# Designs tried in a protein design chat: VH-VL binders against q08179r182to404. Part 7

Target 1, 223 residues: q08179r182to404
Amino acid sequence: KLIEIRKKTSEFLHETLEESNLITYNTIENAEKKQKFLNFFRKLYSAKEGKIMTFQHDEISAIAQMFKNDSVLDNLSRPQLAAMSKFMSLRPFGNDNMLRYQIRSKLKDIMNDDKTIDYEGVESLSQEELYQACVSRGMKAYGVSKEDLVDNLKVWLELRLRQKIPSVLMVLSSTFTFGGLPKENYSKAFSPLAEKKETKSKYDDLLDLYYDGILQVLSSIPD
Below, E stands for the ipSAE of ESMFold2; O stands for the ipSAE of OpenDDE; V2 stands for 0.75 times the mean of E and O plus 0.25 times the DockQ between their complexes.

## First folded at step 1 (VH-VL)

Design r15 (framework fv_ozuriftamab; at its last look DockQ between E and O 0.03; V2 from the best seeds 0.00; counts 0 for: pae O 13.9 > 2, placed apart)
Fold by ESMFold2-Fast, scan of step 1:
Structure r15 (fold): chain C 223 residues (1-223), chain A 119 residues (1-119), chain B 106 residues (1-106)
Amino acid sequence: as target 1 above (223 residues)
Amino acid sequence: EVQLVQSGAEVKKPGESLRISCKGSGYSFTDYWMHWVRQAPGQGLEWMGGIDPSDSYTGYNQKFKGRVTISADKSISTAYLQWSSLKASDTAMYYCARHDYYGDYFDYWGQGTLVTVSS
Amino acid sequence: AIQLTQSPSSLSASVGDRVTITCSATSSVSYMHWYLQKPGQSPQLLIYLGSNRASGVPDRFSGSGSGTDFTLKISRVEAEDVGVYYCMQALQTPYTFGQGTKVEIK
């Protein structure tokens, strides 16, 4: 049921995100950050036009850090807020302000939980605790091995706590990570699995996947 | 095929209690809110309230809050609208309507239950 | 509460005529939804989220508008289109409907 809900809400958010301006350029107060923002989106626009562009993890993080949870939520339409609410296992009822409040409260709960888990160590969690933590953060959890759940949660904590990616962007990025097989399975049809395994660790593959998700969210911004 | 089937017409006297029903079929009942909309004779549509059948959480139009009770039994995919004490002003056609998945519009409607309250 | 006012309250049209119904809100709404109630029947969804036609709704029906002013158009009215048309907003509770526009065919 949950997987179906998340797939449906993810598809809706992906289709409609371009209708929302998730950040206002004039709210960026630092002149150097404004220049980095402009350079990044110019590069992103060039990539959308079919030009080959490469994006480093640190540049994606620098831009993502400029977003504020409240500003993003303020720019989402009611159906988009309802979709995000359902994705987060919340009840989408009431007006826009009620939905924004519910989402903010849930994001705050997840952020506090992130700090607790990081302090105690991901490896200290029971199977049930790992499952619940991954489910709460929009990750695939049913039928996923304990080792994979640990890796997913470690990547989330790296991005959230160390790279300071705003929680709202983390959730939106999670909607992009539902699609697709693990990287090892993707390589199986096109080259020997063993050769692909030599190039990256599973943790590094997940990290790349999340950064790609963040980039997809950023690329959905109009203009 | 999605269907909402409502209970039959009712004729009641002021002060009597009544519960009418709306049974959903052809979809996952707990995944969609069910709402009640009334239409007084010769008048337009008026939203009364709705329920999330997964946990029976309800939202009401303040005009009807305390005057009616909305409930649901997810084991039989049925939503209810209930009065403890009917008034002549409750005479109306009552429709159940399913919210779309994201809760913006009513995508399916029941056939209606006519409630007549007169002495 | 957001109040919706439809215009006209009623109209008579001949088969093949263009019909235009407007809906004005007392404050801005993101989307307007439209329903048709045929005589003796339940309301049925026509247009949702401003301009999307519901399943089975002919392409002669279209919706447009933004902010406080929304429009439903029937490009070439047919006899089966007789009924009362309602706009609805669900931006905030209480969800509200317009008073209805009665469409009759001459």
Scores: ipSAE 0.067, ipTM 0.649, lowest interface PAE 6.3, mean pLDDT 84
Fold by ESMFold2, look of step 2:
Structure r15 (fold): chain C 223 residues (1-223), chain A 119 residues (1-119), chain B 106 residues (1-106)
Amino acid sequence: as target 1 above (223 residues)
Amino acid sequence: EVQLVQSGAEVKKPGESLRISCKGSGYSFTDYWMHWVRQAPGQGLEWMGGIDPSDSYTGYNQKFKGRVTISADKSISTAYLQWSSLKASDTAMYYCARHDYYGDYFDYWGQGTLVTVSS
Amino acid sequence: AIQLTQSPSSLSASVGDRVTITCSATSSVSYMHWYLQKPGQSPQLLIYLGSNRASGVPDRFSGSGSGTDFTLKISRVEAEDVGVYYCMQALQTPYTFGQGTKVEIK
């Protein structure tokens, strides 16, 4: 049931997200950040068949950090908020303001849990705790090895706590990593340090995947 | 296959009570809100209200609040629209409609129940 | 409440004509939905979330618009397209429909 719900909600969000204005240029803090924003999106919008654009992880993180959770939620339609709620295993009620409140409350709970897990160490979690932590964050967990769940959760903690990617963008990115990236994708994330390794770990591959998800969310923003 | 099957046509007199029904099948009844929409003869569509069958939470168009009661019995996948005292102006076709799980539109409609209230 | 006004209220078209129906809202809405009620039938979903065709709806139907102004277009009407077309908003309660546009096909 949960897998089917998440598949349906991720598909809905993917179909409709590009109609939303998740950030406004004029709210960006300073001229340097505004210029990074413009340069990033000019590059992103230039991606097309025959011209694959690549983005470093830190480049993506810098842009993602410009977003605010409340602003993003305020710019989502009620159907999108309902889909996000259901993806997060929440039960949506009432109008869009009620949905925003429920999502914010859940994201706050997850953030507090993230801090606790990071302090204790991901590998200290029991199998049940690990499973529940991954499920609550929108990750595939049924039939997934403990080692893979650990790597997924470590990637989440890296992005949320160290790279400071806003929680709402993390959830939206999870819909792309859970539901699948577009068949034709002309943008790709990479890390220079990970690309120097002779062999990339599953963690490195997962990190690239989640950054690709963030890139998909960012690519949905209209000019 | 999703189906909404409504109870049959009714002929009533002013002041009488009435309950009409809408049975949903082919889907998880409690996962979707059910709504009632009224269409007076020769007129357009009016939203009356809706219910979440999982806990019977209801929302009403203020125009109809206090005039009708919307309820559901999830054990038999059935929603109801009920009047305690009909008026001649309640003569209309009444549709049930399923609220889409992810959006704010009605994706499936019942066949309609014609209610005639003769003065 | 958000009121929706459709234009025209009625029209008569020949098979193959292009038809345009507009729906104007008194306040901005995120999306408009469109329904067709064929003679003697229940309403049926035609266009949802502004521009998406419901399952089985032919390509000749398209929806567009944003803010307060939305349109439904039929590129080449067919005899089966006769009926009353309604726009609907569900951004805020009460949910409201336009007054309807009656389309007759000659």
Scores: ipSAE 0.007, ipTM 0.493, lowest interface PAE 11.0, mean pLDDT 84
Fold by OpenDDE, look of step 2:
Structure r15 (fold): chain C 223 residues (1-223), chain A 119 residues (1-119), chain B 106 residues (1-106)
Amino acid sequence: as target 1 above (223 residues)
Amino acid sequence: EVQLVQSGAEVKKPGESLRISCKGSGYSFTDYWMHWVRQAPGQGLEWMGGIDPSDSYTGYNQKFKGRVTISADKSISTAYLQWSSLKASDTAMYYCARHDYYGDYFDYWGQGTLVTVSS
Amino acid sequence: AIQLTQSPSSLSASVGDRVTITCSATSSVSYMHWYLQKPGQSPQLLIYLGSNRASGVPDRFSGSGSGTDFTLKISRVEAEDVGVYYCMQALQTPYTFGQGTKVEIK
């Protein structure tokens, strides 16, 4: 039941994110960054037109880093806010400001927890702690082994703390990554380094999945 | 060109305080973590900790937690390693190293700062 | 903490020889990195993410391995390759290095 709810919520978010303006071009201060931003989204739109486009992880990270939690939240529609709240196991009740407040508060908690977990080590967490940590971040946790939960959190921490991906984008990415949504074939995230390997590690695969999710989120941003 | 330039060699006595520095140039300082690695004389490399200059978030090796403080001044693209009270066992070469933003490796290293603590 | 053990601790080779260094981890790591510290110099990145050569690193250097066992190979060692080689994992904190392998030329 929970999985079905998450799937439906993910689908809803996927459909509605296209209607929101998560970031404005004018909020980007650096001219070079602006150019990168434009080029990136041009490439994304080309993909939507039927051209298969590939994106490197570092390219995705660079663009994702331009987003801010507050800016994204402020630009989400009520249905999006409600869906996101539900996905984060929050009560989707109240006015828009209340929903934003709840989401913001939860994100803040997650961000603090990320630092704590990173410091203490993911391996130090109990299975229950891992479960709760994953659930709060929108990850699939039910029926997942402790080992897999650890891997998932490691990937999360890598993206959040090392790659500096905003937490709001990470949660939204999780909706695509773990929502069971079919991947659209017009865009693909890849790591040139990982592709050189004869066999990809589980960590590599998870990383790819998240970057694909981030791409999906970014692709939903209207021009 | 990316460069990490560290402060000069230090000769101190036990109990003294010390702060050494590492200045980054040729890249966006806030986009990369800066780490410190210690090498005692004739020994291997030991990771001490790192800092995200963008928000000054720090991670420490538990071995060094409470003994050293890592900080950064992003306005001058400089990271710091400091002791409130040095010990003879702190005698070592100290390297700053930039953490790659794509992987978990150190792609650039400072020239090292030799710290000698003796009575 | 993940401990890394290198083998051998030291070796002496002739120019043109093949050199193999191994690094064993106490637990599985996704990636292993390799550094070279030449005499009197700072460590420098040699191999990253298991098998990728850093900029300026000759193709005689190669990295391989997975899980707990990783290997650095020099197909034809040269005089300039003298130094101490370190493997490193940064999958989780604390980041850890191997004890080092000293490579000398006869």
Scores: ipSAE 0.000, ipTM 0.516, lowest interface PAE 13.9, mean pLDDT 86
ESMFold2 (binder alone), look of step 2: mean pLDDT 94; pTM 0.957

Design r16 (framework fv_inotuzumab)
Fold by ESMFold2-Fast, scan of step 1:
Structure r16 (fold): chain C 223 residues (1-223), chain A 120 residues (1-120), chain B 112 residues (1-112)
Amino acid sequence: as target 1 above (223 residues)
Amino acid sequence: EVQLVQSGAEVKKPGASVKVSCKASGYTFTDYYIHWVRQAPGQGLEWIGGINPSGGSTTYRRKFQGRVTMTADTSTSTVYMELSSLRSEDTAVYYCAREDYYGSGYFDYWGQGTLVTVSS
Amino acid sequence: DVQVTQSPSSLSASVGDRVTITCRSSQSLVYSDSNTYLSWYLHKPGKAPQLLIYKVSNRFSGVPDRFSGSGSGTDFTLTISSLQPEDFATYYCLQGTHWPYTFGQGTKVEIK
């Protein structure tokens, strides 16, 4: 039931993110950062118009870091907030501000849990704790091996705590796992470059998948 | 309104264990994280760890890992901190403190403190 | 662990004086939610610590207007605009952005 709910809400979010102004350009004060932001979205828009473009992980991280959870949530419509709430296993109820509060509260719980897990170490978690941590973060967990759950959580922590990707973008990127557009079929223009192509591990493959998800969320923003 | 009431002073010998209680009242016990902080004579405040009363999940500072155990009893709205293999340097006033909401990173209400003396 | 350093370690002041205490962290305290989890506490011997300021600049309920907090990133300041007799105490900052939570070493404000 959870998987089906997540698939439906993911599909809805993907279809409607283009209608959202997730960008608060005016909050970026540094002129150099503003220019990098504009250049990234110009490149991303060119890719959406059919040009074949390649995106580096560092490039994606630098832009994603400029987003703030509150700013993203403030720019989501009521149906999008309700869909995100359902994806996060919350019961959507009340006005826009109540929905934003519910999502903020859930994201704060996940963010605090991220700090705790990172400090204790992913390998310290029991099988049930590991499963629940992955489920709570929007990851596919049912039928997934313990080794794969460990790798998924390690990638999440790398992106959240070391690459400082906002948790709201991480959750939205997870929607591409459940009902998302297949990379090759829907976005042949996007080719994130991996730093270690020749020695690619399962962890590296997973890291590429998460960066692709983030890129897909960013690509849904209108130019 | 909000109160955290701790158990009384303890005197222990080296190698013993001590269990300090912190009883909460005036709020929904399971909605707030409880942390433990100590102050040794002439020293500053030192964070030991915390517990989420809702699920019982705990996080301990590495130097106490293996010696400290935190538990919560939701029926009595009480948190416990047990410290084992006591040493003279564990002599301190131990405080419980409420984190405003889970993950807020600050302590809004504190217990009165429990003096634990470790001497032979 | 994130190191938190306070300065000065102690100072002497008179009632009515403006007192400034600083707190520096070894790395940024801005969390991914864009909040900065830096708080200030007043502590007197024989009493529990008391929250004064949370999230850098927010005054806790019942705390007098003379207390204010400011700062960003790694540098933070607690200011007491006009010191009162009850303000002679030790002050601590706490970073709650990174696990483990870490306190500064304390700043003792003594009567001149």
Scores: ipSAE 0.000, ipTM 0.450, lowest interface PAE 15.9, mean pLDDT 80

Design r3 (framework fv_necitumumab)
Fold by ESMFold2-Fast, scan of step 1:
Structure r3 (fold): chain C 223 residues (1-223), chain A 122 residues (1-122), chain B 107 residues (1-107)
Amino acid sequence: as target 1 above (223 residues)
Amino acid sequence: QVQLQESGPGLVKPSQTLSLTCTVSGGSISSGDYYWSWIRQPPGKGLEWIGYIYYSGSTDYNPSLKSRVTMSVDTSKNQFSLKVNSVTAADTAVYYCARGDYYDSSGYFDYWGQGTLVTVSS
Amino acid sequence: EIVMTQSPATLSLSPGERATLSCRASQSVSSYLAWYQQKPGQAPRLLIYDASNRATGIPARFSGSGSGTDFTLTISSLEPEDFAVYYCQQYDNWPLTFGGGTKAEIK
């Protein structure tokens, strides 16, 4: 079953992500971007030390945008590439470069599809097209209502097309949905933002969930 | 069907400002998916990136030229422009405008104008 | 700035032969590398992007490979129209930089 495969591969990626240097400070040439990067990770480090910190969506997006798909894939180990391949419903085979090529090709297909769906409008999709689009993006779709599928896809498109978050980070953040990442240590830093809003739509809840997932990925980077 | 076309004077005197415009057809300059660049090529030599502009007016320039270069965008005319101040004979080149893919920090150029030769001479 | 070095400067081959063009970056550019073809009097034409993806309309005889600092453009069997100057370009970091070019000429 797809759900079981995704859960297992997500748990593995969640457990091993800290072993990978997904980005190095020295590759960020722009002084302004370097300063934002350093400030963001100082803030994450403070949160891990038990200090309550607030993270805004635009702040998370600015840091996430510094990551490039190929740079992330180049820094993942073979077992991590194989796990990501399985999560994306690909058959992992070949050497590391072949795995990276397969994942890159699949991400490119999703990116092109994102632009087409956004142009036509999410509401224009048939029930079958909507289901397939969500499944292809690593979302839980079996037994999910049409309204929730629409909201999930709209959030994905907002983050990918407007916030310019790299597709590889979106896929990695999706693995935390299936992995059941324990939030006890991080909820102090991340979740309080959600609690302070007077009312929330389902869309806003999903947006917060995706940003939380991205924060989980970013928090895996060594100090 | 996207086409880019450069226009502007083919001759500029030393110390004056070189001014060029790129007209885009078959596609919108107001798209967030693309950035728009100028690239030059001195006769018989290689390519040098000058700078880019985003439809919002955000720019970045090659540090070697930053003090002399300004780009602007006119979304109503579907055009973007280049000005190079205080030109010398070293600025003699074919100037190309080009569309860059901005998505996922991509920076390759999928469409180019035909190029316009600008000679700096008295 | 990232310096791109292409070799050889000139490649003399006959139609039907395989051409292999090299591009090296002064630091890692991951897979953020494009290849262009330029014929006399014409604008450059995009051939390859993301190191190995063929642009729309580019014949299958053109292929790109490599990652990090070492990249190769291969033309499996040269056609008469392929004799041109080829440029590589990195887009891992600003400023965008091009290689010095490799001229493929008829032997």
Scores: ipSAE 0.000, ipTM 0.414, lowest interface PAE 18.7, mean pLDDT 80

Design r4 (framework fv_necitumumab)
Fold by ESMFold2-Fast, scan of step 1:
Structure r4 (fold): chain C 223 residues (1-223), chain A 120 residues (1-120), chain B 107 residues (1-107)
Amino acid sequence: as target 1 above (223 residues)
Amino acid sequence: QVQLQESGPGLVKPSQTLSLTCTVSGGSISSGDYYWSWIRQPPGKGLEWIGYIYYSGSTDYNPSLKSRVTMSVDTSKNQFSLKVNSVTAADTAVYYCAREWDSGYDFDYWGQGTLVTVSS
Amino acid sequence: EIVMTQSPATLSLSPGERATLSCRASQSVSSYLAWYQQKPGQAPRLLIYDASNRATGIPARFSGSGSGTDFTLTISSLEPEDFAVYYCQQYDNWPLTFGGGTKAEIK
């Protein structure tokens, strides 16, 4: 019943995420970073108003990097924290701080595992190890080929270890793979520019999907 | 190099409020990367975590002490404080302030500690 | 709350000997365990975090192992400055709890 649980928690998070302020503008100390943040959300606000805007991967990464796991978790409500806990296959209990602690501990566990997998190489994992790694990161794994599991994990490691995207945003973006996405939320204005080349790999498709998911999380922040 | 320094009265009467301040130097308390904690150690006994505070003012306390403990933060002075009300002889201990990293709950920097004796 | 039990309470050894200190949790704490060293009149010093990772500046002779409920701190060859009290601490669940300590003393 993991798929059903993930579907229900994803739907709940999708519906409620816009009620949360995941970052406070005034906590960004660097003037250059503040300007980038402000410009990005002005652009995002314009897209919400119906103007055609495009977002580059580098642009999304730069903004995502400004978020800290604990700052995001501090701004999620108790029901949202419980939903995120359930999505990550944890048993939610206690008050808000207990839920934040559980999620933080799980994210730290995943981060340590990320480093180990990256060092040894994704392709060195057995099919069972690969399946468990993908499941623990909120990915769809049941009935997925070994090649696709490898690509999914490689994309996760690229975004997490090289692009330095916070784990909490990675998990929240993963929730968009389970719940049905409202068609309007995936409008042309919210999609990163796809590379227009003759050959596009599954890796490139997954990378685009993850960036789209991150953009959806960012677009849920109230303006 | 981050340094933490405890200050406050070394002797408190039973039923009164124990009040301590921790001054942080070499680093900002306004960082989202760290939590700031109080830990105590009764003479000849082990360590007991009291509570933490985040720069935003968010706190959590050990349930065994929650009804008597309050922590506060003053980011302008780079300080955080502990108050324990209705003290008894059982509150006699060396009190430490410590920094806790947000990626773990391990304490990487500690103050030197201050002995607080509860006696009439 | 999770109760942390350390054994032995006192460990009497000579410089150059190997020290093995045990820490047991009343329930699983995964790998969320830290070790501290405390010398008389001093604050505790972080040695090991996440059960097996040495903190910055900690000599290679200190190593941690274990997961779940059973953890070990090993000092491969005791130096005179290593005679101190050692505490384990879990951070898997609230409240944060420490063990009762193991005193390493000169034989």
Scores: ipSAE 0.000, ipTM 0.426, lowest interface PAE 13.7, mean pLDDT 79

Design r5 (framework fv_prolgolimab)
Fold by ESMFold2-Fast, scan of step 1:
Structure r5 (fold): chain C 223 residues (1-223), chain A 118 residues (1-118), chain B 106 residues (1-106)
Amino acid sequence: as target 1 above (223 residues)
Amino acid sequence: QVQLVQSGGGLVQPGGSLRLSCAASGFTFSDYWMYWVRQVPGKGLEWVSAISDSGGSTYYADSVKGRFAISRVNAKNTMYLQMNSLRAEDTAVYYCARDYYGDYFDYWGQGTLVTVSS
Amino acid sequence: QPVLTQPLSVSVALGQTARITCGGNNIGSKSVHWYQQKPGQAPVLVIYDDSDRPSGIPERFSGSNSGNTATLTISRAQAGDEADYYCQVWDSSTYVFGTGTKLTVL
């Protein structure tokens, strides 16, 4: 039931996300950051027009870090906030500002849990603890092996705690795991790597997948 | 524009009760979590309590759990701290503060002194 | 309760750079916020999310956070910067303040 709810809310968010101004140029205080932002989105625009572009993990992280939870949530419509709330297993209630605060509160809970798990080590968690941790973060968990749950949680912790990717962007990127591959040329225009490594671990493959998800969220921002 | 105005401080004897008030203006009070932070004169800051935007969730520092009760009336743009079973170590300046979506306190009230002594 | 350790006092010459540290286990994984408090006044937020400045805070104030140490940097120190400074994090259902640092501008 949860799976169906997440599938439906993910599909809705994917369809409507580009209608939202998740950040604006004028929100960025630093002139150097403004130039990085503009250059990145010009590169994304070129990719959307069919040019083959390569995106480094560092450049994706640098741009993602410019987003703030409040700015993203402020620019989501009521139906989008309700969908995000349902995706996070919350009951959408009240006006849109109440819903924004409920989502923010849930994101705080996840962040605190992230710190505890990181300290204890992902490998120390029981199967049930791993399952619940992945479910609460919007990951696919039913029928997923313990090894894959561990790897997914490790990637989440790397992006959240070390790359400081805003939690709202992490949740939005997680919706791409439930909605399946986009039916359009949407994500095929992007590559998070300059060149492929000769040998890749499963962790590296997941890291690439999560950066692709973040890039897809960023690519939904209007020109 | 954003203002937090406090009242209700004073002198009470050990075991007594006191209620602090924090009146908010210049923002949509019902959209923000609110906090109480205290400071013993000449010492550092200590978080005391938090209340969610709706008032449905409350949190307390271990030192005050079971003795203090935080509440709010959104229609009046006012938050309260009911302090019961007061102890000498509760003597402090109490500040109300607002959470600005970042786990930090962006605006603070002027503070009110609570003195617990015989 | 986790402890955030700050030096008791820091002195800086007028026009020079002051650095106030906030030490905590793995603090670089947390968002650190800084408050300025002048005698008899309420605290004022000067840095949030490690390095961002609120509207009205001069560019002389900057922050960093990595490993086990967060730092508040005050460039071109002015007499009006004399105050107590507190770092703060959110950690496992509680808000933790640093021990506080008194900044003296000589």
Scores: ipSAE 0.000, ipTM 0.425, lowest interface PAE 16.2, mean pLDDT 80

